# Designs tried in a protein design chat: VH-VL binders against GTPase-activating protein rrc-1 (rrc-1). Part 27

Target 1, 194 residues: GTPase-activating protein rrc-1 (rrc-1), of Caenorhabditis elegans (q20498r280to473)
Amino acid sequence: LELTDLYMRTGKKVPVIVEKCCASIEDQGIVTGIYRQCGIQSNIQRLRAKFDSGAEPDLHEFGQRDIYSVSSLLKQYFRQLPNPLFTYQAYPKLIEAFEKEDSLSEKVESLRFSLETMPEAHYRTAKFLMEHLTRLCKSKSLTDMTSKNLAIVWSPNLFRPPPTLNGADTHLLSGLNVHTAICDFFIENSESLF
Short names: E, the ipSAE of ESMFold2; O, the ipSAE of OpenDDE; V2, 0.75 times the mean of E and O plus 0.25 times the DockQ between their complexes.

## First folded at step 20 (VH-VL; framework fv_refanezumab)

Design k64 (from k57 with heavy chain G105A; at its last look DockQ between E and O 0.50; V2 from the best seeds 0.50)
Fold by ESMFold2, look of step 20:
Structure k64 (fold): chain C 194 residues (1-194), chain A 121 residues (1-121), chain B 112 residues (1-112)
Amino acid sequence: as target 1 above (194 residues)
Amino acid sequence: QVQLVQSGSELKKPGASVKVSCKASGYTFTDYYMNWVRQAPGQGLEWMGEIDTDTGKPNYADDFTGRFVFSLDTSVSTAYLQISSLKAEDTAVYYCARDDFYDLAYYFDYWGQGTLVTVSS
Amino acid sequence: DIVMTQSPDSLAVSLGERATINCKSSQSVLYSSNNKNYLAWYQQKPGQPPKLLIYWASTRESGVPDRFSGSGSGTDFTLTISSLQAEDVAVYYCQQYYNWLTFGQGTKLEIK
């Protein structure tokens, strides 16, 4: 299900699964390697099925047993969106803004403009997720997860080039691909961007 | 006290349908998943899948998609296994068994007594 | 699927002697994040449903006699009956629950 369609069905701009998983991670997931460590696939599948059915499982109780399945579920949710969080439509503008602007202020302003062109559900959910990841970075001494570490594991789930751009996202940057770099920038600058 | 009581044995011809019931008592039915396990004569145990008693959503093991349907009547705390287009190879004892979603542990502390389904011409 | 292989397929043991049943998984069922082995053992007496004996590889279910014990980690597990009783004649199954669940093929225990 696309984010905009879910918003129209529920009236909620941020999906319940996203809100609940982020809250659970902030409550119980300040642990080593959060988002890097994988959960158990059957736990993830069962939890996903509960959310897909419209149930509201108690993630505090679930997370006491397997918080890494909660974090894995959240990444999987975004990876499987038909239109990625940062949409196919906004993708070229976001990449262009990130690569072309030299000053921090101009880069932030150009990215803000491009982000604001996204549908409301995508914008609100992106804001929610990036702010969550920014807050998690404050606990890097406990999690071993810096903004760069989070960007490495998160960017594949958030950005997909449109099918018409064949190979555009294969450009190599000195040790980083552009998706990781822009994701890291979003995490570091979320308060200015959203 | 926790009990899972299943319906009696069935003798069916190939091509018929059967519906096995599993009535739960002694606990909150919707707090536990219900599982179905098959045991052919002289053979081992085979997990067929589960149903979420809270949502009614089934999940079938790969070999049990199609002819096997899990359902519920929560008003009487009962789970059902329906098998359509019965084949001789469906001859087996069928067990229900529960597990707690929040234990994240898919072992079964309570089992039904089993229902023998015999398919013969 | 994680394949569970038991050995032997059957064994005969004298009353009062020790019985040992092995179970091997095709991949590890140890979850490093919580350091638990996702492994259970069941007893099935003739004409009865399976009965849970052991979970988490070594934790005895309530009401199970202390002559039953489980051991092992990762891929190799053992059920031990320290002093066989006549009532222990049954088929014993191991079961992994690390990724969904699968049962071993069973081990038939008889009195010699």
Scores: ipSAE 0.689, ipTM 0.862, lowest interface PAE 1.3, mean pLDDT 91
Fold by OpenDDE, look of step 20:
Structure k64 (fold): chain C 194 residues (1-194), chain A 121 residues (1-121), chain B 112 residues (1-112)
Amino acid sequence: as target 1 above (194 residues)
Amino acid sequence: QVQLVQSGSELKKPGASVKVSCKASGYTFTDYYMNWVRQAPGQGLEWMGEIDTDTGKPNYADDFTGRFVFSLDTSVSTAYLQISSLKAEDTAVYYCARDDFYDLAYYFDYWGQGTLVTVSS
Amino acid sequence: DIVMTQSPDSLAVSLGERATINCKSSQSVLYSSNNKNYLAWYQQKPGQPPKLLIYWASTRESGVPDRFSGSGSGTDFTLTISSLQAEDVAVYYCQQYYNWLTFGQGTKLEIK
């Protein structure tokens, strides 16, 4: 289901599954390798089924909270969106803005403008997720997950080249592909961008 | 004492429908998932799927979609398996089995006695 | 889907001797976060439902004789009966519960 369609149906700008998973991660997910470690597939599937049915499952329903299954569920949710969190429409603008500007201030301004062109549901959900990841970075001493590490894990789930574009033409920055670099930038500058 | 008691043997013709029941007792019905397992004569065990006894949401294995329906009557702690458009190859013993998802224990600690469904013209 | 393959399909062992049944999964059923193997073993006698013997690959179910033991990790597992008894004649199944649920094809154990 599209984020925009979900918003129209529920009136919630941020999906419940995103809010609940992020809250759970912030509460109990301050552990080593959060978002890197894989969850139990059966747990992920059961949780997803409940959310898809319109339920708000208790993430403690398995007795002991399996936080890695929750984090895997969240990544899977974004990966499976028909239109990525950072939309196909915004994708060219984001890439251009990121590559064109050299100064931090100009880059922030250009990216902010590009992000605001996205549908409301996508913008709000992106803001929510980036702020969540920014908060998580504050606990890098406990998780060993820096903004760069989080960007490496998350960028494949949040960015996809539009069908009309050739992904082979993507540029690398500092050993990272452009998607990872942009995602890292979003995490580090979320307060200024959103 | 935990018990799963299934309905009796069924003899059906091809194209007919059958509904097998599994009544649970000795525990809180909605605290455990109920699973269905098929065993054709002289063959191995096949997991058919599960049903969330709290929400009623079923999950079917890939080979058991379409003609197979899981349902519940929580008021009597009973799970049901309905098979429509029966075929000869549906001849098998069908088991209900409990798993403890609260302990991440998706193995089956308790089983029904099984229900033989025979499909013959 | 995770495919479970048992070996052998059938086994004949003398009374009092060791019986060994192997089970291989097409992918690992070890959960790295808790280091548990999501693998169970069942015993099924004729005309009866399966009975749980082992779970978490090596934990024996209550009431199961000490002669039954489970071992292995990742993709390779073994059920061992240290000294075969007459009542142990049955079909044995392994089952993974890491990604949905799937059974091995079963191993028929008989007395030689």
Scores: ipSAE 0.321, ipTM 0.721, lowest interface PAE 1.4, mean pLDDT 92
ESMFold2 (binder alone), look of step 20: mean pLDDT 93; pTM 0.949

Design k65 (from k54 with light chain L101I; at its last fold request DockQ between E and O 0.61; V2 from the best seeds 0.77)
Fold by OpenDDE, fold request of step 24:
Structure k65 (fold): chain C 194 residues (1-194), chain A 121 residues (1-121), chain B 112 residues (1-112)
Amino acid sequence: as target 1 above (194 residues)
Amino acid sequence: QVQLVQSGSELKKPGASVKVSCKASGYTFTDYYMNWVRQAPGQGLEWMGEIDTNTGKPNYADDFTGRFVFSLDTSVSTAYLQISSLKAEDTAVYYCARDDFYDLGYYFDYWGQGTLVTVSS
Amino acid sequence: DIVMTQSPDSLAVSLGERATINCKSSQSVLYESNNKNYLAWYQQKPGQPPKLLIYWASTRESGVPDRFSGSGSGTDFTLTISSLQAEDVAVYYCQQYYNWITFGQGTKLEIK
């Protein structure tokens, strides 16, 4: 289900599954390799099914047992969005803004503008997620998950080239995929961007 | 004493429908998922899917979509399996079995006695 | 889907002897986070539903005789009956619950 459609149906700009998973992870997911370590599919599948049914599983209780499945559920949710969190429409603008601007201030401004072109549900959800990841980075000494590490894990789930764009031109910046670099930038500058 | 008691054997014609019941007792019905497992004569066990007893949401295995419907009547702690448009290959024993989601172990500690569904012209 | 393959398909063992049934998964059912194997074993006698014997690969279900044991990790698992009894004649199934649920094809155990 599209984020926008979900918003229209529920009236919630941020999906409940995103809010609940992020809350659970902030509470119980301050562990080594959070978001990098994979959960098990059976748990992910059942949790997803519960959320899809409109139910809210007790992620506090569940997280005490298997927090990695909660983190995997969250990644999977974004990966499976028909239109990625960072929309196909915003994708070219984000790439251009990130590559074109040399100064931090100009880059932030350009990216902020590009982000604000996204539908409300996507913007709000992106803001929520990036703020969550920024908070999580504060515990990098415990999780070993720096903004860069989180970006490496998350960027494939949040960015997809539009189908109309030839995927042949993969951009690399400083040895990192451009998506990873942008995601890392979003995490490090979430307060200024959103 | 935990018990899963299923409805009796069924003999159906091709194209007909059948509804198998599984009545649970001796435990809180909504604390466990209910699963359905098919076993054709002389064959192995096939997991058909599960149903969340709290939400009524079913999850079907890939081979058991369309004609197979899981449902509940929580007021009588009963799960149902309905098979429509029956085919000869649907001839099998169907088992209900419980598992505990919160234990995160999806093994089946209790089973119904099984219901034989025979589809023949 | 995770495919479970048992071996052998059938086994004849003398009374009092050791019976060994193997089960292989097409991918690992070991969860590194908790170091648990999402694998169960069942016994099914004619005309009866399956009976749970082992879960988490090696934990014996309550009421199951001590002669039954489960071992293995990752993709290779074994059910062992240390001393076969007459009442152990049955078909045995392994089952993974790491990614949905799938069963092995079963192993028929008979007395030699």
Scores: ipSAE 0.888, ipTM 0.946, lowest interface PAE 0.5, mean pLDDT 95
Fold by ESMFold2, fold request of step 24:
Structure k65 (fold): chain C 194 residues (1-194), chain A 121 residues (1-121), chain B 112 residues (1-112)
Amino acid sequence: as target 1 above (194 residues)
Amino acid sequence: QVQLVQSGSELKKPGASVKVSCKASGYTFTDYYMNWVRQAPGQGLEWMGEIDTNTGKPNYADDFTGRFVFSLDTSVSTAYLQISSLKAEDTAVYYCARDDFYDLGYYFDYWGQGTLVTVSS
Amino acid sequence: DIVMTQSPDSLAVSLGERATINCKSSQSVLYESNNKNYLAWYQQKPGQPPKLLIYWASTRESGVPDRFSGSGSGTDFTLTISSLQAEDVAVYYCQQYYNWITFGQGTKLEIK
């Protein structure tokens, strides 16, 4: 399901799977390489199936055995969204805003404007996720995951260039380096951006 | 005491259908996955797949995605294996076996006694 | 699929002697995050369902005699019966559960 459709169906601006997984990671996931280390594929598939059925499994119990499958599931959820968290529509605006300004204050303002153009479900879920990652960075001495490290593993799951862009526009608006850079900026500046 | 009691042996002709039951007792049925394991005569064990007794969703091993259907009735703590369009090679003993989702250990502490399904013309 | 290969296919051992059954996986079944090997051993006597002996490679199931032990890590595992008893005549299976479920082909244990 697209995030806006899920919001219309449930009345919740942040998906339950996102809320539950983030809470689980903050509770039990202050461990080495969280979000970088992969879980067990069968555990991830079983857990995803429970969430897809609406079951809401006990992640405290699950995370005691395999917290890396919880973090892997959350990344998979975002990667599989039909419209990425940072929507196809917002993508070129976000990249342009990030690359256009060299001053911090102007970059923040331009990005805030672009972020606010996203549908409510995408905006609120992005706020929730970025604030989660910001809080997680406070534990980098325990996790070995800096904001940059988190951005490296998270940005491929959050940004996807629109399929309608042609070669010139796609070249200008894409690149793993820029996705990592903007994601890192969002994590470091989430309070001022959202 | 945990028990898994399966239905009795079946003799069927090719093309027929069979439904094997596995009735659980002595534990909370919906806390455990139910698994089906096949053992052809003189052969080893093959995991056929599982059903989540909490959600009712089955997951089939690759070789068992066709004629095999898992189902359950939680009101009587029973899981079912249905095999349609029976073939001679379906002749085997079929076991049910449980595992605890939250242990994340997909090993089977309790097994049913097995149900022999014989398919012959 | 993770392929589980047992050796030998058949084994004859005198009463009171040590029996050793090996199981190799095509991929490691050690999950470094919890430092556990995702491997189980089963005993199946004629006409009976399999019975769990060992899980997590070396943990003995309740009610299983002390003469049964499991060892190994990663891709190589061993089931050992330290002093064979008459009732131990069975087929023994290893099973991985690191990525879904596969069984070894079985090892038939007989009295010499």
Scores: ipSAE 0.748, ipTM 0.899, lowest interface PAE 1.1, mean pLDDT 92
ESMFold2, look of step 20: ipSAE 0.721; ipTM 0.891
ESMFold2 (binder alone), look of step 20: mean pLDDT 93; pTM 0.955
OpenDDE, look of step 20: ipSAE 0.838; ipTM 0.923
ESMFold2, look of step 21: ipSAE 0.707; ipTM 0.884
ESMFold2 (binder alone), look of step 21: mean pLDDT 93; pTM 0.955
OpenDDE, look of step 21: ipSAE 0.877; ipTM 0.942
ESMFold2, look of step 22: ipSAE 0.721; ipTM 0.892
ESMFold2 (binder alone), look of step 22: mean pLDDT 94; pTM 0.955
OpenDDE, look of step 22: ipSAE 0.841; ipTM 0.923
ESMFold2, fold request of step 24: ipSAE 0.739, 0.729; ipTM 0.899, 0.896
ESMFold2 (binder alone), fold request of step 24: mean pLDDT 93, 94, 93; pTM 0.954, 0.955, 0.954
OpenDDE, fold request of step 24: ipSAE 0.886, 0.882; ipTM 0.945, 0.945

Design k66 (from k54 with heavy chain K57R; at its last look DockQ between E and O 0.38; V2 from the best seeds 0.00; counts 0 for: pae O 6.3 > 2)
Fold by OpenDDE, look of step 20:
Structure k66 (fold): chain C 194 residues (1-194), chain A 121 residues (1-121), chain B 112 residues (1-112)
Amino acid sequence: as target 1 above (194 residues)
Amino acid sequence: QVQLVQSGSELKKPGASVKVSCKASGYTFTDYYMNWVRQAPGQGLEWMGEIDTNTGRPNYADDFTGRFVFSLDTSVSTAYLQISSLKAEDTAVYYCARDDFYDLGYYFDYWGQGTLVTVSS
Amino acid sequence: DIVMTQSPDSLAVSLGERATINCKSSQSVLYESNNKNYLAWYQQKPGQPPKLLIYWASTRESGVPDRFSGSGSGTDFTLTISSLQAEDVAVYYCQQYYNWLTFGQGTKLEIK
């Protein structure tokens, strides 16, 4: 289940499930409330089981398009990673970089450096996902999902404080917690960060 | 006409194994998932899991992992349930039932007649 | 897991009278994307396999008498037999198929 282990086993820097789900969503998921609405759990579980077995299932195998199940599957995948996409090791560096730097250029530079300290599989997958979300933001007129909306939905699935840190010590920025703020920043500045 | 015909009743001792068959006819076998449902004497229905008749991949309910194995012989449109290391508590009627995940939903429109498995010392 | 709870466990109804069976799910089985309730009802007579009566909470299966109807949405569902017949004596089960599959514990319907 570890992202790095998966990379070692398959040679894929980005998991197939991530690539396939993102592609499907970009193709057919430009709809209102993408990533907000819940899918059908039975469908999600069936698809997940197939991916876990090493298969590349047809995301439309159920005969009807269920893009919300695909989006839910993708979120679930990241949420269930033993080490989150933004690793426990990189977490304190990312928080510090985001909070201490005042200028945009300095923030970008510091965060870029911190992101590059992550294992290859995590960095590449993060780059892939952030670029995907950035592309979706271009269709906000159709989805009604801004970078902020996407960050609110995704940050809980991508960030977790390390077990050694007190989770109660969460900083807020502009009414959002620090994780959401960082995620929003990643989406809006993905080209400069990765 | 759609039919699911199951194998006959079984009497087994604890620790033994049993294999129940479910033969489908009247439709394309690989177009529907096959499900297994257990019903202990005087008790309710329990979903055990499903098998993808196209790929042969099973999905087991949480309470039915380990000793329970779903399998297929697509050449004869037959699904199998194998139970190993039988216990007295495995005494029940076992049903196969199909669901149409392509066009309908995961409800069961056709059922086998059921197979009684009795485990007694 | 979604837990399905039926009520009552058993009931006796006079011939020609209305029978009502309730089913409650521990979480919603309504899929907001298509506005469908992933809920089915089955009838099981002694020595027989279950028979599908209702699916999508309110759609009657082909061949099922009009006196059978399903209603409800979200977490609360009802199976109604408008005028009980002698052949309706059976155990009735609700089933959700939103998150895997689970059945209610069953309701035994008898003639009063």
Scores: ipSAE 0.019, ipTM 0.572, lowest interface PAE 6.3, mean pLDDT 90
Fold by ESMFold2, look of step 20:
Structure k66 (fold): chain C 194 residues (1-194), chain A 121 residues (1-121), chain B 112 residues (1-112)
Amino acid sequence: as target 1 above (194 residues)
Amino acid sequence: QVQLVQSGSELKKPGASVKVSCKASGYTFTDYYMNWVRQAPGQGLEWMGEIDTNTGRPNYADDFTGRFVFSLDTSVSTAYLQISSLKAEDTAVYYCARDDFYDLGYYFDYWGQGTLVTVSS
Amino acid sequence: DIVMTQSPDSLAVSLGERATINCKSSQSVLYESNNKNYLAWYQQKPGQPPKLLIYWASTRESGVPDRFSGSGSGTDFTLTISSLQAEDVAVYYCQQYYNWLTFGQGTKLEIK
């Protein structure tokens, strides 16, 4: 389900799974390699199934036993969105703004404008997630996860280039580096961007 | 005291259907997953899958994704296994067994007594 | 699937002697994040459902006699019955629950 459709069904601009998982990670997930270490696939599948069925599982109880499955679930949720968090439509504008502007203030302003073109559910969820990751960076001495480390593991789940006229003719290897760089920039500058 | 009481043995012909029940008592039914385990005569244990008693969502092991259906009636704390288009190789004892979702350990502390389903022409 | 292989398929042990049953998984069932081995042992007496004996590789279930113990880590596990009693005649199964779950093929324990 697209984020905009979920917003229309629930009236919530940020999905409950995103809110609950982020809160759980901030409460119990200040641990080594959060978001880098993988959880157990069957735990992730059971937990996802509960959220998909409209249940609200007790993540405090769950996270006491397997917090890495909570963090893995959250990444999987974003990876599986039909329209990625930073949307196919905004993707070219975001990449262009990031690469083209030569000063910090110009980059921030151009990116902010492009981010504001996204549907409300995407914008609010992106703001929520980036602010979560920014707060998590304050604990890097405990987690070993810098903004760059978080960007490495998060960017594949947040950005997908739009399909081209010739989808087999891609330069994904060079695009992957820019995805990490722009994600790192978003984490480092979330207050000024959102 | 926790109990899982299953329905009695069944004798069926090939092509028929069967519905095995598993009635839970002594605990909050919706706090635990219900699992189904098959044991063919003289053979070992084979996990068939589970059903989330809170949501009603089943999850089937790979070999059991067709003719096998898990369901619930939470008003009577009962789980069901339905097998359609029965074949001779479905002859087995079928067990229900529970696990606690929040233990995150898929081991079964309580089992039903088993239901023998015999399929013969 | 994680394949669980028990050895031996059957054994006979004299009353009062030690019985040892081995279980090997095709891949590690140790979750390093919590340092737990996702392994259980069950006893199934003739005509009865399985009964949980051991979980997390070495934790005895309530009501299970002290003569039953589990050990091992990673891929190699053992169930030990320190002094065999007549009531211990059963088939014993190991089970992993690291990724979903699978059972070993069973080990039949008899009295010599």
Scores: ipSAE 0.674, ipTM 0.863, lowest interface PAE 1.4, mean pLDDT 91
ESMFold2 (binder alone), look of step 20: mean pLDDT 93; pTM 0.949

Design k67 (from k57 with heavy chain Y106W; at its last look DockQ between E and O 0.52; V2 from the best seeds 0.65)
Fold by OpenDDE, look of step 20:
Structure k67 (fold): chain C 194 residues (1-194), chain A 121 residues (1-121), chain B 112 residues (1-112)
Amino acid sequence: as target 1 above (194 residues)
Amino acid sequence: QVQLVQSGSELKKPGASVKVSCKASGYTFTDYYMNWVRQAPGQGLEWMGEIDTDTGKPNYADDFTGRFVFSLDTSVSTAYLQISSLKAEDTAVYYCARDDFYDLGWYFDYWGQGTLVTVSS
Amino acid sequence: DIVMTQSPDSLAVSLGERATINCKSSQSVLYSSNNKNYLAWYQQKPGQPPKLLIYWASTRESGVPDRFSGSGSGTDFTLTISSLQAEDVAVYYCQQYYNWLTFGQGTKLEIK
């Protein structure tokens, strides 16, 4: 289901599954390798089914909290969106803005403008997720997850080139692909961007 | 005491439908997933899928989509398995089994006695 | 899907002797976060439903005799009956619950 369609149906700008997973992770997921460590597939599927049914499952439903399954569920949710969180439409604008501007202030302004062109549901959900990841970075001493590490894990789930663009035109920056670099920038500058 | 009691044996013709019941007692029905397991004559156990007894949402194994439907009547703590367009290959004993995931894991601590479904022309 | 393969398909053991059944998973069923193996063993006697014997690879279900034990980790598991009794004649199944649920093909245990 599209984020925009979900918003239209529920009136919630941020999906319940995103809010609940992020809250759970902030509360109990300050552990080593959060978002990098894989969860249990069977638990992920059961939790997803619950959310898809319109329920708000207790994340202790399985007798004990499996925080890595929760984090894996969240990544999977974004990966499976028909239109990625950072939309196909905004994708070329984001890439151009990131590559064109040299100064931090100009880059922030240009990216902010590009982000605001996205549908309301995508913008609000992106803001929510980036702020969540920014908060997690404050606990990097406990999780070993820097903004760069989080960007490496999350960028494949949040960015996809539009079908009209050739995947061969992948840009690399400092050993990272452009998606990872942009995601890292979003996490580090979320307060200024959103 | 936890008990799962299933309906009696069924004899059906090909193309017909059958509905097997599994009545639970001795515990809170909606706190545990109910699973269905098939066993053809002289063969091994096959997990068919599960149903969330709280929401009624079923999850089917890949080989058991289409003709197999899980349902509930929570008012009488009963789970149902319906098989439509029966084939000879559907001849088997069908078990309901409780998933004790609340306390332990995704294994089956209690089983129904099984229901034999025979499909013959 | 995780495929469970038991060995042997059948075996005959003398009364009082050790019986050993192996189970191999196509993928690891060890969860690194809690170091638990998502594997169970069942006993099924003729005309009866399966009975849970072991869960988490090595934890014995309540009421199960001490002669039954489970061991192994990752992809290789073993069910052991230290001293076979007449009532132990049955088909035994391993089951993983790491990725959905799948059973081994079963091992028929008889008295020699």
Scores: ipSAE 0.764, ipTM 0.886, lowest interface PAE 0.8, mean pLDDT 93
Fold by ESMFold2, look of step 20:
Structure k67 (fold): chain C 194 residues (1-194), chain A 121 residues (1-121), chain B 112 residues (1-112)
Amino acid sequence: as target 1 above (194 residues)
Amino acid sequence: QVQLVQSGSELKKPGASVKVSCKASGYTFTDYYMNWVRQAPGQGLEWMGEIDTDTGKPNYADDFTGRFVFSLDTSVSTAYLQISSLKAEDTAVYYCARDDFYDLGWYFDYWGQGTLVTVSS
Amino acid sequence: DIVMTQSPDSLAVSLGERATINCKSSQSVLYSSNNKNYLAWYQQKPGQPPKLLIYWASTRESGVPDRFSGSGSGTDFTLTISSLQAEDVAVYYCQQYYNWLTFGQGTKLEIK
């Protein structure tokens, strides 16, 4: 389900699964390698099925026993969005803004403009997630997860190049590296970008 | 006193259908997944799948899609296994067994007594 | 898919002697994040449903006699009966629940 369609159905600009997972991780997930360590696939699939059915699982109780499946579920949710969080439509603008601008202030302004073109549900969910990751960076001494480490594990779940992009396949590796760099920049600068 | 009580044995012809019941008591039915496990005569245990008693959503093991249907009646705390188009190979004891979603252990602390389904012509 | 292989397929042990049943998984069932082994043992007596003996590899279920113990980690696990009693004649199954679930093929335990 598209984020915009979910917003229209529920009236919630940020999906319940995103809100509950982020809250659980901020409360219980200040642990080594959060978002880097993998959860258990069958636990993740059972938990996802409960959310997909409209149930409200108790993530406080679940997270006490398996917080890494909560963090893995959240990454999987974003990976499986039909239109990625940072939409196919915004993708070329975000890449251009990040690569073309030389100064920090110009880069922030250009990226902010491109982010504001996204649909409301995407913008609000991106803001929510980036603010979550920025807050989590405050605990890097306990988690071993710097903004760069978070960007490495998060960027594959947040950015996909549009299927109709005419780039040669030989550029795929360079595109993946830029996704990490942009994600790191978003985490470091979320206050000014959103 | 947790108890899972299954329906009685069944003798069926190939091509018929059977519906096995598993009535739970002594706990909150919707707090636990219900699982179905098959054991052919003289053979080991085979997990068939599960049903989320809270949502009613089944999940079938790969070999048990199609002819096997899990369902519930939560008003009487009962899970059902229906097998259609019975084959001789379906001859087995069928067990229901529960697991606690929130303890994250997919081991079965309580089992039904088993229901023998015999398919012969 | 995680395959569980038990050894031996059958075992004969004298009353009062130690019985040892092994279970090997095709991949680790240790979840490093919580340091738990996702492994259970069941006893099935003739004509009865399986009965849970051990979960988390080494935790005894309530009401299970102290002579039953589970040990091992990762891929290699052992069920030990320290002093075999006549009522311990059964088939024993291991089961992983690390990723979905699968049972071992069973080990038949008899009195020698």
Scores: ipSAE 0.617, ipTM 0.828, lowest interface PAE 1.7, mean pLDDT 91
ESMFold2 (binder alone), look of step 20: mean pLDDT 93; pTM 0.949

